# Designs tried in a protein design chat: VH-VL binders against Jasmonate-induced protein homolog. Part 5

Target 1, 185 residues: Jasmonate-induced protein homolog, of Atriplex canescens (Fourwing saltbush) (Calligonum canescens) (p42764)
Amino acid sequence: MASTQAMGMTEQQKKSVDEMVEKATNMGVNVQAQNSAVVSMINQTNVSMTFNENHNWSGSVVGTGYPKSIPTKQSRQFIHQGDAKDGSQGAVVYYGSNANGEPCGWLLAWCAPTNVTPTKPNRVYVDCGAQSKFDTISWDTIKAKLDVGPATTNFTDVDTETTIAAGVTSTGSFASVGAAFGLST

## First folded at step 14 (VH-VL; from j2 with heavy chain Y108W)

Design m5
Fold by OpenDDE, look of step 14:
Structure m5 (fold): chain C 185 residues (1-185), chain A 123 residues (1-123), chain B 107 residues (1-107)
Amino acid sequence: as target 1 above (185 residues)
Amino acid sequence: EVQLVQSGAEVKKPGESLKISCKGSGYSFASYWIGWVRQMPGKGLEWMGLIYPGDSDTRYSPSFQGQVTISADKSISTAYLQWSSLKASDTAMYFCARHYGSFGTYSWGMDVWGQGTLVTVSS
Amino acid sequence: EIVMTQSPATLSVSPGERATLSCRASQSVSYNLAWFQQKPGQAPRLLIYGASTRATGIPARFSGSGSGTEFTLTISSLQPEDFAVYYCQQYNNWPYTFGQGTKVDIK
């Protein structure tokens, strides 16, 4: 399904993403997650979000796993342990609803290389919209998009008035990924 | 050979609609982002947005959101840039460019460009 | 959006001389910085990506350096075909943004 909207984080989105990156960083320090990505996500919608599916290109989730739900106005975290060669590369999809009660989905994908270099940068890709958009995901397509993705990005789906923003940074030992799932209204 | 070929120069009046094209060849068109860049006369480059032809995922720069429409037809390896109502300020050269990225042997860049389409809007 | 600022606006150099172009980002873009060359009547050509990696087919006299907010493009020995406008571009954040360009002309 086609999605259309402008790029460029609002100041509010940037603040939210930075806060999530900070939470991820703090969590990563406590667990000493080497060669991993620590992901922190905040649900800024008015209803609870529910885990739908994930995909691993490199690495896997550890500990308590993916949060089964993200309550409204709350954040949840998980650790994705990468491998020594390709680092942490994964994606996760959560379902929820927009302001009108329409079923919607949010997709976060990330790439956190073991060692960040000029030719191995951190990357994120994000998408959101009608839930049906995520019924059958081509992970090869997501990966292709991710490979061109920046370190910080956002997207707003005009039709459902949903939005998503994300950023990734390295601490030297692990990558911190912050994401904000929201509504554009 | 990988290349992008754009449609010819356009001379239009304010208020008219326009759709220009960018056709790719020599690679899997559907598998790479195609972006558009504006260059007003005697000015620099402005990144407008991009589309993934495989599923028509489209992202706009804030400055161009609502001002233009980017689309693609993967069946004929063609991307489009269109205006519903042109303004004199839309006078510019427009380039399409492939956005390439690979994690394996990391290569990145807007590595393939069309030759450009000159759009002139005047009364 | 991230603002890219290039300096100088115009750089006059003689053939065979060293040319040094600067690019500054309003915030850190890590290594996600590219350089483009554009000649009159032509489309831009990718020179450097990842701040310091030459694109395929680009001569060794072109080199890029820097990280974060300060970047440099160096042409070690300017050739006649190198007189053109050069643009830097960040791709750390969407939307991608270009500098205003530096014109390299003959002294």
Scores: ipSAE 0.899, ipTM 0.945, lowest interface PAE 0.6, mean pLDDT 94
Fold by OpenDDE, look of step 20:
Structure m5 (fold): chain C 185 residues (1-185), chain A 123 residues (1-123), chain B 107 residues (1-107)
Amino acid sequence: as target 1 above (185 residues)
Amino acid sequence: EVQLVQSGAEVKKPGESLKISCKGSGYSFASYWIGWVRQMPGKGLEWMGLIYPGDSDTRYSPSFQGQVTISADKSISTAYLQWSSLKASDTAMYFCARHYGSFGTYSWGMDVWGQGTLVTVSS
Amino acid sequence: EIVMTQSPATLSVSPGERATLSCRASQSVSYNLAWFQQKPGQAPRLLIYGASTRATGIPARFSGSGSGTEFTLTISSLQPEDFAVYYCQQYNNWPYTFGQGTKVDIK
């Protein structure tokens, strides 16, 4: 079956993303984040997820860096500091497994411009599926997709029964990114 | 008042296990990273790792990865640093500190410190 | 890891004089630089964060400047209570790293 990526989310996904956005927001406020993307990710699969790789179009991770793992049913956070010109633009990929134990991957990309405008809004792009799908990532392709991405999005890979949802919102000082990595079972 | 209070001095022998504590009060403990810093006698400060008590997100300095375990119990606003098997070289003062500040300009300030826990390991 | 190098190792200054401490990073840490003061037998105290922002309760005589790889802590008029060891710390990249410290003692 073909995979489907849509702007709409299930109620459960929306709730999870909103919670992560809120968590990111709270974290950002507590640390007085500026010109950054504060990212909060929850692993809703049944096994731990591990960091695979990241890509920076603009800015870089600061502080403690990318979480090396996201335990099952737990969330982890990081801060991606934007540059003065183009803000925070990056992506991260985590590996895990689906309900059948098949190796899978989840990709989260975000764009948080320094100055959010109607022509430069916050954006997210997500993808998931078989781990092999992420062996060689065309970051140019991802960027192209991100550039036209919405503020909230989700994707379900029917073949692996994996799903991912994400949202981004601006607080005025920084962008809060929330993501939920899950299974469609 | 915001403060961190650490457990008392420890005198141990090599091979023994140890768990020291850092209790926070006066603020939302779960919402701020807690860091551990080592200071060997007469030496400078060494960053060991961080934990976010809210979800137990833990980050170790590479040099301390696998050497110690950092944990937290947010229900009692307490962070922990523990060794499974102490070495003489673990003799040092250990500080916990709260991290606050701006991610982005990432002004993570270690603004509140515990008073330190002296750990002495000798045969 | 990012290596932080402080200079001088020891700075002898008379009370009332200006003290200038340097901190250099092996690579850019942007503005993510903090200064700490530590007195014997005490925990470090945060003085400056974000390279130039004084922490709450820190006297105005303490000031921080710099960005990227070069940073300076200035004590405009050294007070008796300012004799201590001062550390810079970068928190731009994990792992966070401290300088080796500068001891400010009485001339």
Scores: ipSAE 0.022, ipTM 0.609, lowest interface PAE 6.7, mean pLDDT 91
Fold by ESMFold2, fold request of step 16:
Order: sequence, then C-alpha cells, then structure tokens
Structure m5 (fold): chain C 185 residues (1-185), chain A 123 residues (1-123), chain B 107 residues (1-107)
Amino acid sequence: as target 1 above (185 residues)
Amino acid sequence: EVQLVQSGAEVKKPGESLKISCKGSGYSFASYWIGWVRQMPGKGLEWMGLIYPGDSDTRYSPSFQGQVTISADKSISTAYLQWSSLKASDTAMYFCARHYGSFGTYSWGMDVWGQGTLVTVSS
Amino acid sequence: EIVMTQSPATLSVSPGERATLSCRASQSVSYNLAWFQQKPGQAPRLLIYGASTRATGIPARFSGSGSGTEFTLTISSLQPEDFAVYYCQQYNNWPYTFGQGTKVDIK
C-alpha cells in the first residue's frame, strides 16, 4: 500500500505553519528580500534534524545557505533567490528520527513565482516517512506533483508516525514559506 | 486524445465489497495525479482524494478517510476506487478526473473526466 | 476545510440575457478558483481556472473574475445549451471543496 494521509492540518500544525510564515515574513522584510522565497522550518521532533539534499528548478540559495541542522523544537531559515523569469522553485530534504528512533526524512518543495498571477500561483508539496523513501528522488516527479499542488498542505506517514505541514504566501516583493517537521504522536 | 474510461454501473447490497476502475489513455498516465469525485443523488460534488500513479502517493479527503481505498496500477494505466463493505449511503455517481498543470501556462485543472460510474447500494 | 458558498441557488434567465453567478470562500484562496458546468447525466466540464482564465474550447461568452474570497462567473449571452448546474471549486488547499451549485434554468 502506498503512504496514506489524512488531509487538513491539525490546529497545532496550523499554528506552527502560521508562526513560521510570520518568521519568514519578518526576515524577508528585515533583509529587504526581493523575488525570493524566505523559508522558515521548525523541528517539532525529538531529535536534531540534519540537512540531506536540495534541488533547484528555478533560483538558488543565497547567504549562509541551507541550515546544516535544525535542533529539536527550534526553527531555522534560509533565503532562496529566484530567477527573473520563474521566481524561486526548489526543495529540501532533512533527515531525523521518529519516536521509535527509526531513521526518517522530511521533504519540502515550494514554488514562489516572481509575481503571483492566475497562471503562476504559489505552491507547496510535502512528504515524509522512512529515510529510505528519499534515497533516490525523482525530481521530475516532485515537480509534476508541485505544479498542481496547493498553497497549503500536510502529510502524515502512518507507518513511521511522521508528519509535515507547510504553507506559502506572498507579501509584496517576496514569498514566505513556513514548514513544520514533526511527529503525528 | 486524452481519455478516462470508467467501469460500468454497479448494483450492490450493503456489506458487499466493490472495486471500480478508471483507465487512462492518450497521455503518460503515471505522471499525473488522478482524483475521485462523489456525487450523491440530487447533490453536489465532493472531492474524495487523489493518487499519483507513478509512485502510488495517495492523499484522502478527511471525509473519506477509512471509507474507501484509492489505488492504481500504472502498468495498465488504471486507477481504482474500492470499498471493503458498502453502505446504503455510498449510493452515488463516482467520477475520476485527471489533475493537470504546467507552471506559467496552465496552472491547474481537473481537465479530463471519466464518464462516471453509478453505484447503487440497496437491500 | 474551506467552505465555498454559491448564490443564488437557482437563477432563471431568458436566452440571450446575461447570467451572473456568485461564489464566496470562507478564507482567501488567491486566484485558485475554478468553475465547472454540469448537465444532467454528464461529467462536470471545466470552464474557468485561475478565477478568470477560460479552459481550452470554452466559448468567449463565459468569463470569470475575482480573487481572494469573492468570485463571479458571467455568461454574457445565455444560449440554450448553457442551461445546467454551475459549481465553483477552490484548489488553494487540499482537500479541494466545491460550492453547492447554482442551477441556471430557462425563464
């Protein structure tokens, strides 16, 4: 059977994603971000999370790059500078463990166009589960899913009891992406 | 041309199992989300969930979690909707629809629909 | 879950007249709004996506407008084949949600 998901964020996930979007917005304002995705991620698991991989469809990370780790119950941020034509479109994978100490992964993908229009919307895609799920990622597959994805979503992997939620919104000259990496119990 | 063809109408009794199908042609079936939509008699449309046949990534609307199983066999370009134990309230028309989008041109659409499968559950 | 509310429930119009259908979202859905037409015994047909962009093959008399929480579908000169039920649907969030429909009847 494939991984299954109960759609719709829990109240905790809504709160956490909103807080991360607010953090991303404040950072974007402070650094005068332009045509970029400002991404804020919170680790709501019981162990530190470690950066594994990124992918770019449009744009690239700037500044100090992707956080190499996200300590338990803390948040970390990065800025992904968009290309002039297609804005910021990228993904990151972080590794950690579930409540049983089993290796797990969390994937966040975003689309933050230079300008939001009827044909260029903000999108996110999320996935999580056993670490082995992320050993060989087809980025064409992730892009296909992202291109028809929503602006706010979540996923829970019942086998590992991991969960992830994310949202993207635009304010003026940049997009704020908030994500919560967590456990379902 | 892009087409979705569903299996025929079903008449069932409560407690019976059922699996209906949606076969795609004219496009790369494994590369697009396929979703299911329920329409109860005289009622509106309800989105049930979707599957990405390429890797079987499956997402359910909360209203349908535990009620149905969505699955796919990409080798024969077919998606499925399945009940382990039908109830009278499952009486409805069920549609499959392809979810398609391409950044910058066609941002989103349930652009191709199957013809529908009428499921009737009665004693 | 985002609740989509359509008005009116039924709209009686004469052929050749303008029909205006409204759709309200319980929270902002940006431009992530689609309109569908459904005739009895048929699958829904995508008319409009992105709030205002006509799908391929849709006649120019169909137009959409709005963003955020308020949306409108206009049929500028209603034809006999346009008598149907019309649904709005948001795709900003999973699960997608539909309005309850507006039936457009001949007057």
Scores: ipSAE 0.793, ipTM 0.897, lowest interface PAE 1.1, mean pLDDT 92
Fold by ESMFold2, fold request of step 16:
Structure m5 (fold): chain C 185 residues (1-185), chain A 123 residues (1-123), chain B 107 residues (1-107)
Amino acid sequence: as target 1 above (185 residues)
Amino acid sequence: EVQLVQSGAEVKKPGESLKISCKGSGYSFASYWIGWVRQMPGKGLEWMGLIYPGDSDTRYSPSFQGQVTISADKSISTAYLQWSSLKASDTAMYFCARHYGSFGTYSWGMDVWGQGTLVTVSS
Amino acid sequence: EIVMTQSPATLSVSPGERATLSCRASQSVSYNLAWFQQKPGQAPRLLIYGASTRATGIPARFSGSGSGTEFTLTISSLQPEDFAVYYCQQYNNWPYTFGQGTKVDIK
């Protein structure tokens, strides 16, 4: 089942992603992060979101791990420590509900190379929709999409009226990833 | 040899439907994004959107959302661009292009292009 | 979306001479910038990706530079086959966007 999607971020989505990138940057500076992705996610839905799963292609989460929940209109952060060779490459899925109370999911994937170069850029991939969409994920497929993906993107699932936007940039010795999980209406 | 071969030129009237094709060979078609690019007569290039044929994940440029349908049939390595009701302003050359890249390679971009399909819509 | 602005619109250059083409992005695209060449009646051809990396089979006379918002394509010694239209394109954001092109004409 294919969803209709407009690619352009709304003004509000761009503002929210920029704010989350700034929060990630401030956190990374404060903890002196190195060779890592500092990820900040805001829940712009009407209910708390719950962590479902993660995937690692390179590196792993450090500290207290992935936030178990993200309360409505709040943000949460984690740090994903990169491997020496391939940096930080991972994904997370959070569950919540749409405006009608239907179960939904939001997927964020990132690539934060150890060194950003002309041939190894920062990348993100995002997806959202009905929770059942995330029952069986082909991580090889997500990786293939991520490897050609942009550094800033969004997706809106028309059927569930859910949306997600994300961006990644390098700051000093780490990457800042900002994401906004939300509703299109 | 990696290749994208598009369907032939089309001459249509406003209001008619149309589906043009882009067939890939020489690589794992289902594993790469395929995008469509419009070039209006005498104008530059416009990226319309793309599809991942492996699962039909489809993303549209806002200018083309609701104006066309991008689809694929991975079993025959073919992507499609489709209009339900053509307009004279749809007159253009349409290219498909593979979006290549993977972590650990040194190459990236729209590296392989179809030859183009000229669509002419006139009364 | 990110607006890509190319200058000049047309560049008249003699064979053997140097051509310099400019591309400006409305916001930073890091190194996520490609250059394409297009001749009449043909599909575009990828020349440069990552702002400065030549695609396979592209001659060394083509070089790219820049990052962020300002980019340059240089053709160090024009050959007869280099007279074409050149497009820059950012791939930092979806949708990808192209500049409007620079036509390189023989003088």
Scores: ipSAE 0.746, ipTM 0.887, lowest interface PAE 1.4, mean pLDDT 91

Design m5
Fold by ESMFold2, look of step 18:
Structure m5 (fold): chain C 185 residues (1-185), chain A 123 residues (1-123), chain B 107 residues (1-107)
Amino acid sequence: as target 1 above (185 residues)
Amino acid sequence: EVQLVQSGAEVKKPGESLKISCKGSGYSFASYWIGWVRQMPGKGLEWMGLIYPGDSDTRYSPSFQGQVTISADKSISTAYLQWSSLKASDTAMYFCARHYGSFGTYSWGMDVWGQGTLVTVSS
Amino acid sequence: EIVMTQSPATLSVSPGERATLSCRASQSVSYNLAWFQQKPGQAPRLLIYGASTRATGIPARFSGSGSGTEFTLTISSLQPEDFAVYYCQQYNNWPYTFGQGTKVDIK
């Protein structure tokens, strides 16, 4: 019922997010990314995940776009190019299933400003749970939560036993975003 | 004027329930996280958790998960902290605070605090 | 969680003198560092956010500096009303965490 959980990443989540940040960093260096968020996501569930939607507050995806699927136990990446003033700010939603076969969703939002300053920090926001939770998304609400949120976070939905963790850090001319989409048990 | 006003001091016995309140005014109450901070007698500050009143998204510090319930009623701009069964160790001052901030603003943080609610739990 | 360590625990300073308070984070918190003042029986008061930006209405004698893991609050000319406990707080990660406080005694 109530989807509440203590905040703070587990050691497993820290490891997974760090690995995804490293993958994002390597990709960003290889393509010489600038003023962008390089995003790496790992699917730690038992089924393939499929792309559902995105939202942009600033910037847009480049290259081949958002990965249409993320196979079980694999990672996928994309680059979100920022605007000159406000950098890269966006969100993605992926769908999959929990251990019981119930439809579920994972939401990742990020803020990667062109220049990190005291009033323009790197931020992430995450959510997960039953797929129906994502039938109606208030993007204004997600932005408000993101703007005050942390640079690293997690969430676990007790009802569906789904979990998500993410972190963002600056790497030279771009930001590296790592996320782990998973199951809590 | 942005303001948070908390309910009055409480004197309780172990095992009793309690719900204290924090009423906001002067801003869009539903649009910002409200957090709770505990200060035990003679001790420092402990961040307990927070709620987004707009959709009741609630998150707890590990030390407080399962120990308290944070809730809100956005229709009356009020957040709550409650215990189903008080312990003597719950004796403390409890503050609510707004977690203010917007991308690119010159103001952030726990910028507006309630006056505090003293909870005393003793036989 | 990120551990915030303040030093010194207690600082005795004469009125008109400079006070310097230190805060260390166990890992980088970027600029996501705030300072609060708390007087007995009162709620904490936000002094500084973003490591160095004074909150509304805070006198210029309060200044903050630092980024990453090392931060400093300076009170350039202590006034009698500055007797209080000062807390640093990181807001880079949830849960937010406070330092243990520095008590400033004014001689």
Scores: ipSAE 0.743, ipTM 0.883, lowest interface PAE 1.3, mean pLDDT 91
Fold by ESMFold2, look of step 14:
Order: sequence, then C-alpha cells, then structure tokens
Structure m5 (fold): chain C 185 residues (1-185), chain A 123 residues (1-123), chain B 107 residues (1-107)
Amino acid sequence: as target 1 above (185 residues)
Amino acid sequence: EVQLVQSGAEVKKPGESLKISCKGSGYSFASYWIGWVRQMPGKGLEWMGLIYPGDSDTRYSPSFQGQVTISADKSISTAYLQWSSLKASDTAMYFCARHYGSFGTYSWGMDVWGQGTLVTVSS
Amino acid sequence: EIVMTQSPATLSVSPGERATLSCRASQSVSYNLAWFQQKPGQAPRLLIYGASTRATGIPARFSGSGSGTEFTLTISSLQPEDFAVYYCQQYNNWPYTFGQGTKVDIK
C-alpha cells in the first residue's frame, strides 16, 4: 500500500477539515444532537462522489441516511446516533475518480464516545486509493487501526494521487467529525 | 510473552545501504501497528512512523518521509527500517515498538519495545 | 506538529522524596498523553497512558494527571531504581511527538 507518504495535514487540508468540523458543529447545535457523531464531508475532487457502503461498530445513522452523492466542491452531512454504552463508531466509503478518470475510493472511520475519557477517546482513521482497494474490506482490521489512531489525520495515495483528511472533536452533547476527500494534485 | 527482538549493532560508512530488523513473537504480529523511534546520541526520542504489517499500510513522520523506508514481512513476523544511502547524521539508536489499544479498556500504548539497534555511520 | 515541552530539564531529589515532572502541549491533546521511563542502555518503558492510567505492572507510586495542554507525572516516594530520564508523548495527532525529557538524578 502507499508507503512513503508523509503524515500531517497541509495548510489547505487543515482549513478544509476545520470548516467541516464547524459545519458539523452548527448542524448538531441546530438539531440539538445528543450522543452522536455529526459528520460533514467535502468533495474536493473534480467529479461527483457516490456512496458505496458503511459499517457500524456502535450506533447507526438516523434521518435520511448517508448522502447518496457528494457533488464536486460541495459538502454533505449525516448524523450517526450513538449507543448508550459505546457512543458512535462507524465508517463510510465513497467512490469517485482521480484526475486521470481512474476509479478511486475514500474511507472515513470515526470513534465518537458518549463521553471522552482516558480509555474512550475520539479517533479517526482514513484511507484512499484505487477503487479495488475497497473490494474486500476487513472491518476488524479497520477497527484495530482506528482504536490506536489519532483524533486528526490524513493520508495520500501516491499511485492514484488521491488524499483524505479528517478530524473529530467533542462539542457539548455530540461529536463533530469533519473530512475532506480530495486529490493530491 | 510478547516481545520484539531487533538485529544487532551496525558500523557503516556514508553512502552504504542498510536494513535493520525487528522480529515480533508471542502475539498476532500482523494485527498491530509497529512504529520506529530514533534517538540520536545524547538526545531525546523521535517518532519516525509506523506500519500495519497485515496490509503494509505505512505512515511516515514528515521529518523522515523520503529519508528511510519502513516495511514488513508478516510471514516471518518482522518489520524493517532501511536506508538506501546512509549519512553520518543517521548515527543513532533505533527502536521498534508495538502500538496497542482496545477501546474502553486500554486506549493506546507503545507497550512493547525492541532492545534497540545502534547504527554508527562514520567516515 | 504538536510541540511537547517538559520541565525541569533536570530534577535532583533524594530517595523517599516526592518528584513532580511537568509536560505542556502546544495545543490540546485531550487525555492522549503517555509517560515513559528510560534508563541508560535500555529501551523506554511505558508508565502511564491516557494521562493518568498506569500501564500493567507499574507501581502505585507513579501517578499522572492533567488533560488538554498541562500534564504532571508524580513519583510519591522515589526509589533508587527510579533515577532515569522521563519522557512525555502525545498521541492525539500523527506524527506522535515526545517532550525533550526530564532527567531525575539522585541528590
């Protein structure tokens, strides 16, 4: 997989993730969200992105579900309602294309506990690359990576020139998750 | 018993290549991130990056991107740190460490460390 | 990246006395803070994670506290085997970063 990639968000990625966290926060306040992850994702690629799949370790999506598509340069949001014990822990995969028209995927996973404690932290994990990378996902593997992951991160796949960044923070009774799906070029 | 055993000390000249190893035992090696930490003589600790051996997912600290290669061979439970062309400034102790966590009981830890590999690069 | 700053650089204490080590993060790391002990010629040893949780087998005289940007490691009754260098490390963001270390010397 894409070895040689530096970690740490670029200035633009940090700005985009912060904006998505703010959008998620504003939405969560407006709907009075509780014990949930409010997730905001921006598509910074040149084509519309399509929902592929989700996974739940704790909680489930509410309302109208996951955005079916995310138009170019636009953002979409959803609310993932947490369980009483372990909060909201889930993942989504969106498909799109890179600058060369090659099929690609973007994976966002989050952990948003009901209350952040020393053993129940906010976490994110991200991945992207060729669409075939996501043909057979081991969700146990993603969970293992997420459990020791950071609260903010990014990844760039050098082969497809795709990138993703994400962050999670707590706001009162809910967590705000922001993500930017993009191209490294 | 969970343990990480590193390859022995190396004395090299600038421009030479080098690959050092970290072999895990007593646990499911492929299922945990393994990271590398540099300690230059008389200095503190620097986290270099990590790999998930199960699928070779590899992430580098920006300071080390393009300077070293982190890799793993899960079939022999071994992670590697590799230089294509050593510099005198690569002289340091290098540690590998397992990154372990379980939500709700053990949120994070570099809980098991290798003994270290001293790399000396001198003209 | 997040800068971790430890103080003091060196702490001279007598066996049986209390040692207090400080660690400050350049931005909030929530509870994602670990403490390590390193003796000469050895690998670091995990003492505390989650700011305040002792790793398995760590004696009760070691305690950690703090959240956000300010953290403290306390050794309530220093033993001869506790003379070492202590590092804090944040794991809120990649790359993980260590403080520069506090050397605890015998007085």
Scores: ipSAE 0.793, ipTM 0.905, lowest interface PAE 1.2, mean pLDDT 92

## First folded at step 18 (VH-VL; from m5 with heavy chain P62D)

Design r5
Fold by OpenDDE, look of step 18:
Structure r5 (fold): chain C 185 residues (1-185), chain A 123 residues (1-123), chain B 107 residues (1-107)
Amino acid sequence: as target 1 above (185 residues)
Amino acid sequence: EVQLVQSGAEVKKPGESLKISCKGSGYSFASYWIGWVRQMPGKGLEWMGLIYPGDSDTRYSDSFQGQVTISADKSISTAYLQWSSLKASDTAMYFCARHYGSFGTYSWGMDVWGQGTLVTVSS
Amino acid sequence: EIVMTQSPATLSVSPGERATLSCRASQSVSYNLAWFQQKPGQAPRLLIYGASTRATGIPARFSGSGSGTEFTLTISSLQPEDFAVYYCQQYNNWPYTFGQGTKVDIK
């Protein structure tokens, strides 16, 4: 049930991720909480995306919580407050459809340690594809993958022609996470 | 001891198919990414992609997407790299490598490598 | 993808002397930089990760430094077994990318 995937951000994906990271950063300016991840996600598909589930390894969402939906061509943001020891580590899954109307899912996972060091960097992991892929998620597996994940990454599921890109950076006060949920066609 | 053992050297002709293997031992094979690296004769290292054997999550570098297929059989702790139709330009040494990472005692790295499989493609 | 550029292409050094290898990234990779050693006919061996952390079993004469876009591998006193090709690799972005390598040979 594994997907064949391609990596390597397009210039457009890179731009989108950078813009979301910037939005997250700007939002974070007013954030009083420390050791948090500010996450900005843009829906670049043609239909609205809806929140499905999340997982917390450390920390929790604050404020208005996870966006219930992300309208097409719009972005939404949330704050995930980390704990003092392990920082912000979480994941979120949104459902939508691909260009053919097939139900699909997008998964964003992030790790923002309390203190970013050369041996404890910010990380992201992303996945997308058929919605059935996300019916039963092994969060242990996601965590294992995340622990080796880069700070910037993308994934394209060739079967559903869905794509996702994400990046995480430190502002010195909080981590800014940007993600772009999209279609490869 | 943690180790990766690759299949033997291959001599093929253009157009032929090929599947080489990388078998892991001494660790939980399913729980770590396993990647492939190409090294053409006298050239540097090229990161091709990786697979998570536990669920077969597979990611390819753009340069290798559609050019090769990476797969794994976790039941026998083996990863594979295969071509449907070889080209002369596929002549190279191919390495598999474990991608290790751990938060807490972050010890990252492609820390365990196979011995390499030489693939020669010539008419 | 992030392009890694190493310099010099070849470094000739006498045994016991200091060797300094450079690696530059086309964009910031923070501290997500590794160094590998490869000897003829062998697989690469991980030397350094996190820009400056020695992998298990790596001698103290190997050290890494740098951050962002500029990195350095230093061998304080070259031993006979250190003559090899050295590669830097960024793992900040997927795909991971290697430099083209620096060959350290005997002067």
Scores: ipSAE 0.897, ipTM 0.947, lowest interface PAE 0.6, mean pLDDT 94
Fold by ESMFold2, look of step 18:
Structure r5 (fold): chain C 185 residues (1-185), chain A 123 residues (1-123), chain B 107 residues (1-107)
Amino acid sequence: as target 1 above (185 residues)
Amino acid sequence: EVQLVQSGAEVKKPGESLKISCKGSGYSFASYWIGWVRQMPGKGLEWMGLIYPGDSDTRYSDSFQGQVTISADKSISTAYLQWSSLKASDTAMYFCARHYGSFGTYSWGMDVWGQGTLVTVSS
Amino acid sequence: EIVMTQSPATLSVSPGERATLSCRASQSVSYNLAWFQQKPGQAPRLLIYGASTRATGIPARFSGSGSGTEFTLTISSLQPEDFAVYYCQQYNNWPYTFGQGTKVDIK
């Protein structure tokens, strides 16, 4: 997973993440979400994305579960219900293809505590690249990175020309997570 | 005792290459992000970027992307900051710092710092 | 990139008196705010993280407060060893950014 990328979001990524946070917020308000992460993901690639895997450190998905696919240029949402102590902490991996048709993956991890406090912050971690990168994931490693990570971030894999951006904000009784899965070209 | 020990001061000419080091001891080096901070003479602190030595996941501040290389060798518990061609404007003190955090107890901190490496670039 | 602005640039205070330092973020950083102390020729020393939580070994005279965009560091009874430059830093977003510093001088 050796990669050297600038960490600043492009203006397009900022807009896309903000729009996905807004979609998550609107959904969370409409369903009166409590102690949960409402997650909205947009597929900005040229092909449909397929759900591969999830991980839970705290809480679990509710309702109809994780979207099995995300059509090109569309968004999909899910709600991850937190537990009483540690809120919602989880991750998802989606597969798709880059501009050259090569198999790729996008990983989104989040930490959305029941209440944001000085020791329990909102966090995100993101990764993307060749699909084989996700054949064996060390979830302990992802958690270690997530625990000191920011509330907004991005990553671009230069080899596959894939990119991902995400942000998390608190909205009343739930957290809104927005993510953009995309191509750097 | 958790420590970060940096390589010694450097005096260089513009155009020369340089690689400075930061060696960690007393903790699991591969399991914590380690980052670099620049302090130009008489100026404040600038966060440059960081690396997770366990898998070499590396992230740069936009101001430093393409200007330096951050790397690590986890087998010897050492992180590096490297220039391929130094400029006079690279004259500064450079610190490495461990980035630590644990959900619910210690949410974040650059809690352990190296002593600093003074880099002087003058013709 | 989040801009951190500190005030005042320099603060002259007598030993035993209170020093109050301010830090403002250009956008909300929640509680993701740290304070550092730096003396000449030394590495920065972490004082406060999470806006208000003292790091290990930091004396109780150092206290932090605030959230969102406005933060304060207070030194309740200034000691001779406290004359230094103080930096705030946000860690809500990568890249992390520091304020420009407040120098606390002996009056």
Scores: ipSAE 0.771, ipTM 0.891, lowest interface PAE 1.2, mean pLDDT 92

